VH-VL binders against Mucin-19 (Muc19). Designs and how they scored, part 35

Target 1, 175 residues: Mucin-19 (Muc19), of Mus musculus (Mouse) (q6pze0r851to1025)
Amino acid sequence: STCHVYGEGHFRTFDGESYSFDGLCQYTFLEDYCGQENGTFRILIESVPCCENGLTCSRKVIVTFQDQNIILQDGKVTAVQTAESTDCRERSANLYSIHTVGLYLIVKLLNGIILIWDKYTKVSVILDPSWQNKVCGLCGNNNGDLKDDFTTRHSSVAAGALEFANSWKTSQECS
Key: E = the ipSAE of ESMFold2; O = the ipSAE of OpenDDE; V2 = 0.75 times the mean of E and O plus 0.25 times the DockQ between their complexes.

## First folded at step 22 (VH-VL; framework fv_denrakibart)

Design ff4 (from ee4 with heavy chain S105T; at its last look DockQ between E and O 0.87; V2 from the best seeds 0.81)
Fold by OpenDDE, look of step 22:
Structure ff4 (fold): chain C 175 residues (1-175), chain A 121 residues (1-121), chain B 113 residues (1-113)
Amino acid sequence: as target 1 above (175 residues)
Amino acid sequence: EVQLVQSGAEVKKPGESLKISCKGSGYSFTDYWIGWVRQMPGKGLEWMGIIYPRNSDTRYSPSFQGQVTISADKSISTAYLQWSSLKASDTAMYYCARIEYETWTGYFDYWGQGTLVTVSS
Amino acid sequence: DIVMTQSPDSLAVSLGERATINCKSSQSVLYSDLNKNYLAWYQQKPGQPPKLLIYWASTRESGVPDRFSGSGSGTDFTLTISSLQAEDVAVYYCQQYYSTPYTFGQGTKVEIK
């Protein structure tokens, strides 16, 4: 299953629902916390507008996986280890891999999740079938049902894309 | 319908400057890379370079780096290929083409009709 | 740069017979994590721009006849025309898009014998 966002906020969920949303906040693109205290990964996205016009130039992506924060920004990938880890290079080598294929940067996590970034507006996530009905966020819940793709952070089904997307803001102070 | 329409044939002399164009329509111009491909008379296809119209990120083949300039005007969905000083060896057919975007590829799914450039004394 | 080498340079085949074109890359164009070969085939008829035939080494573009097939993986690829038709007279090119620059093979001219 594949989820992606591109351009001026064109989304396609894992279940195949398409919607448009152009927010300027930070949003949960994909996670497995889903209202629980315990989770294993979180992918956040932020749109970066162009300086001279209203277009989105890129999307910043932050991947939290175990003790690693992987940041995709300005056409580059950087890894920041959390305070709980002392050996960044040795641990990171086992937790994720980075490849450049053609025009794209590909991050593969140890849990099998593949993130593809074109270094600009397009972000895609590929999940193994084992992640069925185990995720949430702007990518939906990956349960094979289009009717509940707009499940909000509050476990309700939103009536529209705007309500749905706004529920996945990482901070309510951002409007 | 996706279309790439190129400017007409050019007849030039060595030393002259030239700018040819490729106008895209039927799709979101700013979301797809546009490439230029050279084909000298009776020869094969040569990958020249590509441009991302959204921010004008440009990638050249080493063989064409510094030899040509690729640019784009997203306001009119047009990509350009230009020479500051043409050579006889620049005589060729030039194609613009769109790179497929939806599935993270690098192949050309749509092509312009080509622009013939003839450089002779 | 990845160098693409086609063989043969030219091929004459009788109508209804099989045409086989080979393409070799100087390095692998297979990305293992996605199990995808970043290889495309194009057809160029006289006086026309190239036309996409095959992508991902073996996937036919929409509208391409079934007699065209792509195979191979890693560094060795093949375009096969199972039964050559008159309209198949053209030059065929392979192209890798694994790494920039996205280089083409030198082309193979297919003619009727």
Scores: ipSAE 0.882, ipTM 0.940, lowest interface PAE 0.5, mean pLDDT 94
Fold by ESMFold2, look of step 22:
Structure ff4 (fold): chain C 175 residues (1-175), chain A 121 residues (1-121), chain B 113 residues (1-113)
Amino acid sequence: as target 1 above (175 residues)
Amino acid sequence: EVQLVQSGAEVKKPGESLKISCKGSGYSFTDYWIGWVRQMPGKGLEWMGIIYPRNSDTRYSPSFQGQVTISADKSISTAYLQWSSLKASDTAMYYCARIEYETWTGYFDYWGQGTLVTVSS
Amino acid sequence: DIVMTQSPDSLAVSLGERATINCKSSQSVLYSDLNKNYLAWYQQKPGQPPKLLIYWASTRESGVPDRFSGSGSGTDFTLTISSLQAEDVAVYYCQQYYSTPYTFGQGTKVEIK
């Protein structure tokens, strides 16, 4: 299954729903928490405006996975430890891998999630079948059913894309 | 419908400048890399370089770096290929083409009709 | 740079017969994590721009007749025309898009025997 965002907020969910949402805040692109506290990862996105007139020039992507934050920003992928560790040597590079293919940076997480970024506006996420019906966010729920693809953060099915997408904002302070 | 329409054929003399164009329509121009491909008379295809019109990020094949300038004007959905001083060896057909964007690719899904450039003394 | 080498340079085939074109890359164009071969095939008829036939080594572009098929993986790829028709007379090119600069094979001219 594949989810994309590109340009001025043109999304395609894992189940094939297309919508446009040009939000200016930080949003949950994909996570497995889905209203619970037992999740294992979050992928957050935010649009980075051009210096001119607020058009989108890039996207910043923040992946929280185990004890790391993996940040895709300014054409680079960096990782920082999110929690205190007794031994900094215990950081494991095998939690993710980075490879450049063509015009794209590809980040593969140990849990099988593949993140593909063009260094600019396009972010793609690929899930293997083991993730069916286990995820939520702007990418939808990956259950093969378009009828509930607009499931909000609060587990209701929105009538339209705007209500759905705004429910995935991560902070009320952004307006 | 996606279309790439190139400027017409050119007949030039060595030392003259030239700028040929490729206008994209039927799609979001700033979301796709546009490339230029040279085909010398009787020869195969040569990948010259590409540009991302949203920010003008430009990548050249080493064979063409410094030999031509690739540019774009996103306000009119147009990419350009430019020579400051033409040589007779620049005589060729020049195609623009769009790189597919729905996935993480680099193949050309749509091509312009070509611009024949003839440089003779 | 990844060098793409096609064979043969030209090929004469009787109408209705099978045409086979090989393309070899100097390095693998398979990205194993996605199980995708970054290879495309194009057809160029006389006086026309190239046209995309095949991408991801084996996926046929929309509107391309099913007599065209692609196969292979890694460094060795094949374009097959199962029953050659008169309109298939053209030059065929492979292209890798695994690493910039992207590169084309030198072309294979297919003609009627």
Scores: ipSAE 0.699, ipTM 0.860, lowest interface PAE 1.4, mean pLDDT 89
ESMFold2 (binder alone), look of step 22: mean pLDDT 93; pTM 0.951

Design ff5 (from ee4 with light chain Y38F; at its last look DockQ between E and O 0.86; V2 from the best seeds 0.81)
Fold by OpenDDE, look of step 22:
Structure ff5 (fold): chain C 175 residues (1-175), chain A 121 residues (1-121), chain B 113 residues (1-113)
Amino acid sequence: as target 1 above (175 residues)
Amino acid sequence: EVQLVQSGAEVKKPGESLKISCKGSGYSFTDYWIGWVRQMPGKGLEWMGIIYPRNSDTRYSPSFQGQVTISADKSISTAYLQWSSLKASDTAMYYCARIEYETWSGYFDYWGQGTLVTVSS
Amino acid sequence: DIVMTQSPDSLAVSLGERATINCKSSQSVLYSDLNKNFLAWYQQKPGQPPKLLIYWASTRESGVPDRFSGSGSGTDFTLTISSLQAEDVAVYYCQQYYSTPYTFGQGTKVEIK
């Protein structure tokens, strides 16, 4: 299953629902917390507009996985060690890998999740079948049902894309 | 319908400057890389470089780096290839082509009709 | 840079017979995590621009006759025309898109014997 976002906010969920949303806040693209206290990963996205106009030039991606924060921005990937670990290099080698193939930067997590970034607006996440019904966010819930793809952070089904996307803002102070 | 339309044939002398164009239509121009490919008479295809019209990020083949300039005007969905000073060896057919972008690829799915550039004294 | 080498440079085949073109890359163009070969084949007929035939080494582009097939993985690839037709007279190119700069093979000219 693959989820995509590209351009001015064109989304395709794991279940195949397409919608458009152009927000300027930080949003939960994909996670497995889903209202629970415990989770293992979180992917956040932010649109970065061009300096000359309102066109989206890039999407900043922040991946939180165990004690690692992986940041994709300005065409580069950086890893930030959390205070929970003392050996960043050793842990990083075991938790994720980074590859450049063609025009794309690929981050593969130990849990099998693959993130593909074109260094600009396009972000894709590939999940293996084991993640069925175990995720939430702008990518949907990956349960094979298009009718409930707009499940909000509050576990309700939104009537439209705007309501759905807004529910996944990481901060309600952003509008 | 995706279409790339290139400017017409050019006949030039050595030392002259030239700018040829490639206009895209039928798709979101800013979301796809455009490439230029050279084909000298009776020879094979040569990857020159690519440009991302959204922000004009440009990648050149080492063989063409500094030899040509690739640019784009996204407001009119047009990519350009230009020379500051042509050489006889620049005589060739030049193709623009769109890189397929939906599946993380790098192959050219649509091509322009080509622009013949002839440089002779 | 990844160098693409085709063989043979030219091939003459009788109508209805099989045509086989090989393409070798100087390094692997397989990305194992996605299990995809970043390799494409193009057909260029006289006086025309190239036309995409095959991508991901073995996926046929829409509209391409089923007599065209691509195979191979890693560094060795093959384009096969199972039964050569008159309209298949052309130069064929392989292209890798695993690493920039993207590079083409030198081309293989296919003619009717």
Scores: ipSAE 0.887, ipTM 0.943, lowest interface PAE 0.5, mean pLDDT 95
Fold by ESMFold2, look of step 22:
Structure ff5 (fold): chain C 175 residues (1-175), chain A 121 residues (1-121), chain B 113 residues (1-113)
Amino acid sequence: as target 1 above (175 residues)
Amino acid sequence: EVQLVQSGAEVKKPGESLKISCKGSGYSFTDYWIGWVRQMPGKGLEWMGIIYPRNSDTRYSPSFQGQVTISADKSISTAYLQWSSLKASDTAMYYCARIEYETWSGYFDYWGQGTLVTVSS
Amino acid sequence: DIVMTQSPDSLAVSLGERATINCKSSQSVLYSDLNKNFLAWYQQKPGQPPKLLIYWASTRESGVPDRFSGSGSGTDFTLTISSLQAEDVAVYYCQQYYSTPYTFGQGTKVEIK
């Protein structure tokens, strides 16, 4: 299944819901915490504006996975550790792989999640079937039901995209 | 309806400059790479290069690097192909085409009608 | 640059018969982690721009008749027209989009025998 965002916030969820949301904050694109503390990853996104006319210039992607933050920004992928580690070479070899195909950077995580980034506005995530019913965020819950794709951070079903998407903001101080 | 409309046919002499255009409509112009493809008379298709109109990131085939300029004006949804000094060997049909973007691919899903450029003395 | 080589350069096929066009890339265009072949096929009729037929090696574009099918993987690909119609007279091109420049094959002209 695939979720993506591009342009000025044009989303398509894993279950096929399309909506537009052009938020200026950091949002949870996808995570497996979903109100619990035993999650294993988060994928956060931020829109980076162009100076010219308020267009989105690119998206910054932050993946928290194991003891690292993997950051997609400025056309690069970097890892910033969040805990003690024994070997940076082992982390790069065991945490993710990166490939360039055509115009895209493709990051494959050890948990089987594939992240595709065009270095600009488009971010896509591909999940294998083992993630069904295990995720939440702007990409929806991947349960095959379009009617609950707007499930908020607080487990309620929003009536519209704006309420849904704003519930996934990571800091309430951002406006 | 997605549409790419190119400027009309050109008849030029060697050494003259030329700028041909490709206007996109019916879609978000800044979200899609636009490419240029040359077809010399009786020959196949040649990928010349592409531009991302949002930021003007431009990629050229090595065969065309330094031979042409690809540009875009996103305020009028238009891409351009430009020569500073035409050669007789530039006689060809030139197509613009949109790179499909929904699936992170690189193939052309929509094509312009073509602009015939004839360079002769 | 990835070189795309088509065979044959031209073929003549009787109406209602099968036409087979081959395309070979100089290196693999399969991205195995996604199991996707970055290959497209285009049809160009006389006096017209090219038209997309097939992408991902085997997926038909919307509105393309079922008689067109694509197959193959890695470096070897085939476009098949199962029952040639008069309107299928055209030049057919393969294209890789695995790495820039996104090169085309030299084309295969299909004619009625």
Scores: ipSAE 0.705, ipTM 0.863, lowest interface PAE 1.3, mean pLDDT 89
ESMFold2 (binder alone), look of step 22: mean pLDDT 94; pTM 0.957

Design ff6 (from ee4 with heavy chain Y107F; at its last fold request DockQ between E and O 0.86; V2 from the best seeds 0.84)
Fold by OpenDDE, fold request of step 23:
Structure ff6 (fold): chain C 175 residues (1-175), chain A 121 residues (1-121), chain B 113 residues (1-113)
Amino acid sequence: as target 1 above (175 residues)
Amino acid sequence: EVQLVQSGAEVKKPGESLKISCKGSGYSFTDYWIGWVRQMPGKGLEWMGIIYPRNSDTRYSPSFQGQVTISADKSISTAYLQWSSLKASDTAMYYCARIEYETWSGFFDYWGQGTLVTVSS
Amino acid sequence: DIVMTQSPDSLAVSLGERATINCKSSQSVLYSDLNKNYLAWYQQKPGQPPKLLIYWASTRESGVPDRFSGSGSGTDFTLTISSLQAEDVAVYYCQQYYSTPYTFGQGTKVEIK
């Protein structure tokens, strides 16, 4: 299953729900925490407007996976170890792979999650079937039912895209 | 319906400048790359380059780098191919085409009708 | 640049017979993590722009007849017309989109024998 966002905030969830949202905060695109402490990954997104106008030029993506922060910005992918990382640098190299295919950067995590970025506004995440019912965020809950894709951070179903998306702000102070 | 409509045939002399156009409709123009393909008379297809209209990011084939300029005006959903000084060897059919974007590919799913450029003294 | 080489340059086939066109890339156009071959086939009839036939090496574009099929992986690909029809007379091109520039094969002209 695939979730994506592109342009001025056009989303398609894993279950096939489409909606638009163009907030300027940081949002949880996808995670497996879902209110629990035992999550293993988190993908955050931020829209970066163009300098000349309010048009979205790019999206910054931050992937937290184990002791690695993978950052997609300015047309590049960088990885930074967290301060809590105790792993050998050599072992960290096996946690993810980066490939350039055509116009796109592709990040594959050790857990099988694939992230594709066009270096601008479009971001996709590909999950294998093992992630069914195990994720949450702007990408929905991947449970095969698009009717409850707007499940908020608080485990309620939002009535609309705005309420849904706002619930997934990483900071509620951001407006 | 997705459509790419190109400007009409051009008859030019060597040394003249030329700018041909490709107008997209039926889709979000700023979200898809547009490419240009050259086809000389009786020859095959040549990938010239592509442009992302949203920010005018351009990618050229090495063979065409510096030989032509690809540009776009997103306000009117139009891509351009231009020459500062035409040569007889520039005589060809020029196609614009949209790169499929939904599946993260690079193939051309929609094509313009082509613009014939004839350069002769 | 990835060089695409088609064979043969021209092919004459009787109506109703199988036509086979080969395309070879100078390097692999397979991305293993997605198990996708970044290879497309186009049909170009005289006086017309190219038309997309096959993408991802083996997926038929909407509206393309079943007699057209694409196969292959890595560096070797094949376009097959199982039963050549009169309307299939055209030049066929393969294209890789694994790496820019997205190069085309030189084309294969298919004619009726």
Scores: ipSAE 0.903, ipTM 0.954, lowest interface PAE 0.5, mean pLDDT 95
Fold by ESMFold2, fold request of step 23:
Structure ff6 (fold): chain C 175 residues (1-175), chain A 121 residues (1-121), chain B 113 residues (1-113)
Amino acid sequence: as target 1 above (175 residues)
Amino acid sequence: EVQLVQSGAEVKKPGESLKISCKGSGYSFTDYWIGWVRQMPGKGLEWMGIIYPRNSDTRYSPSFQGQVTISADKSISTAYLQWSSLKASDTAMYYCARIEYETWSGFFDYWGQGTLVTVSS
Amino acid sequence: DIVMTQSPDSLAVSLGERATINCKSSQSVLYSDLNKNYLAWYQQKPGQPPKLLIYWASTRESGVPDRFSGSGSGTDFTLTISSLQAEDVAVYYCQQYYSTPYTFGQGTKVEIK
């Protein structure tokens, strides 16, 4: 299954729902926490504006996975130790691989999630079937049912994309 | 309906400059790479280069680097191919084409009608 | 740069006969993590721009007749026209999009025998 965003916030969820949301904050693109403490990853996105007002030039992607933050920004991929990890054993292994294919950077996480970034506005995530009904965020819940793809951070089903997408903002201090 | 409409045929002399255009419509112009493809008379297709109109990121085939300029004006959804000094060997059909964007590919899903450029002494 | 080599350069085929066009790349165009071959086929009829036929090596573009099929992986690819029709007279090109610069094969001209 595939989710993507491009341009000025044109999303397609894992279950095939298309919507537009041009938010200027940081949002949860995809995670497996979904209101619980026992998740294993988060993928966050934020739009990076061009010098021209109102146009998005790129997206910054932040992946929190085990002991690392993997940051896709400015055409580059970097990894830094998370603030939540002080265990030296956690730092001993790379948790992802990076490949350039055509015009895209492809990051494969150890858990099999594949993140594809064009270095600009387009971010795509591919999940294998084992992730069915285990994820949430702007990419929807991957349960094969379009009826509840707009499930908010608070586990309610929104009537429209705006309410749904704003519920996935990571900081209420951003407007 | 996605359309790529190119400027009309050109007859030029060696040493003259030329700028041909490709106007995209029916889609979000800034989200798709646009490429230029040369086809010399009786010959095959040659990938010249591509441009991402959102920020003008431009990639050339080594064979064409420094020989042409690819540019875009996103305000009018138009890509350009330009020569500062034409040669007789530039006589060819020139196509613009759009790179598919629904996936992470690099193939051309829509093509312009072509612009015939004739450079004769 | 990845060089794409087609064979044969030209091919004469009777109506209803099978036409087979081969394309070899100088390097693999398979990305194994996605199991995708970054290979497309185009048809160019006389006096017309090229038209996309096949992408990802074997996926037919919408509106392309069933008689066109693509196969192969890695470095070796085949376009097959199972029963040649008069309207299939064209030059066929393969193209890799695995690594920039993207490159085309030299073309295979298909004619009616």
Scores: ipSAE 0.762, ipTM 0.877, lowest interface PAE 1.0, mean pLDDT 89
ESMFold2, look of step 22: ipSAE 0.753; ipTM 0.874
ESMFold2 (binder alone), look of step 22: mean pLDDT 94; pTM 0.955
OpenDDE, look of step 22: ipSAE 0.892; ipTM 0.947
ESMFold2, fold request of step 23: ipSAE 0.740, 0.753; ipTM 0.866, 0.876
ESMFold2 (binder alone), fold request of step 23: mean pLDDT 94, 94, 94; pTM 0.958, 0.960, 0.957
OpenDDE, fold request of step 23: ipSAE 0.903, 0.903; ipTM 0.954, 0.954

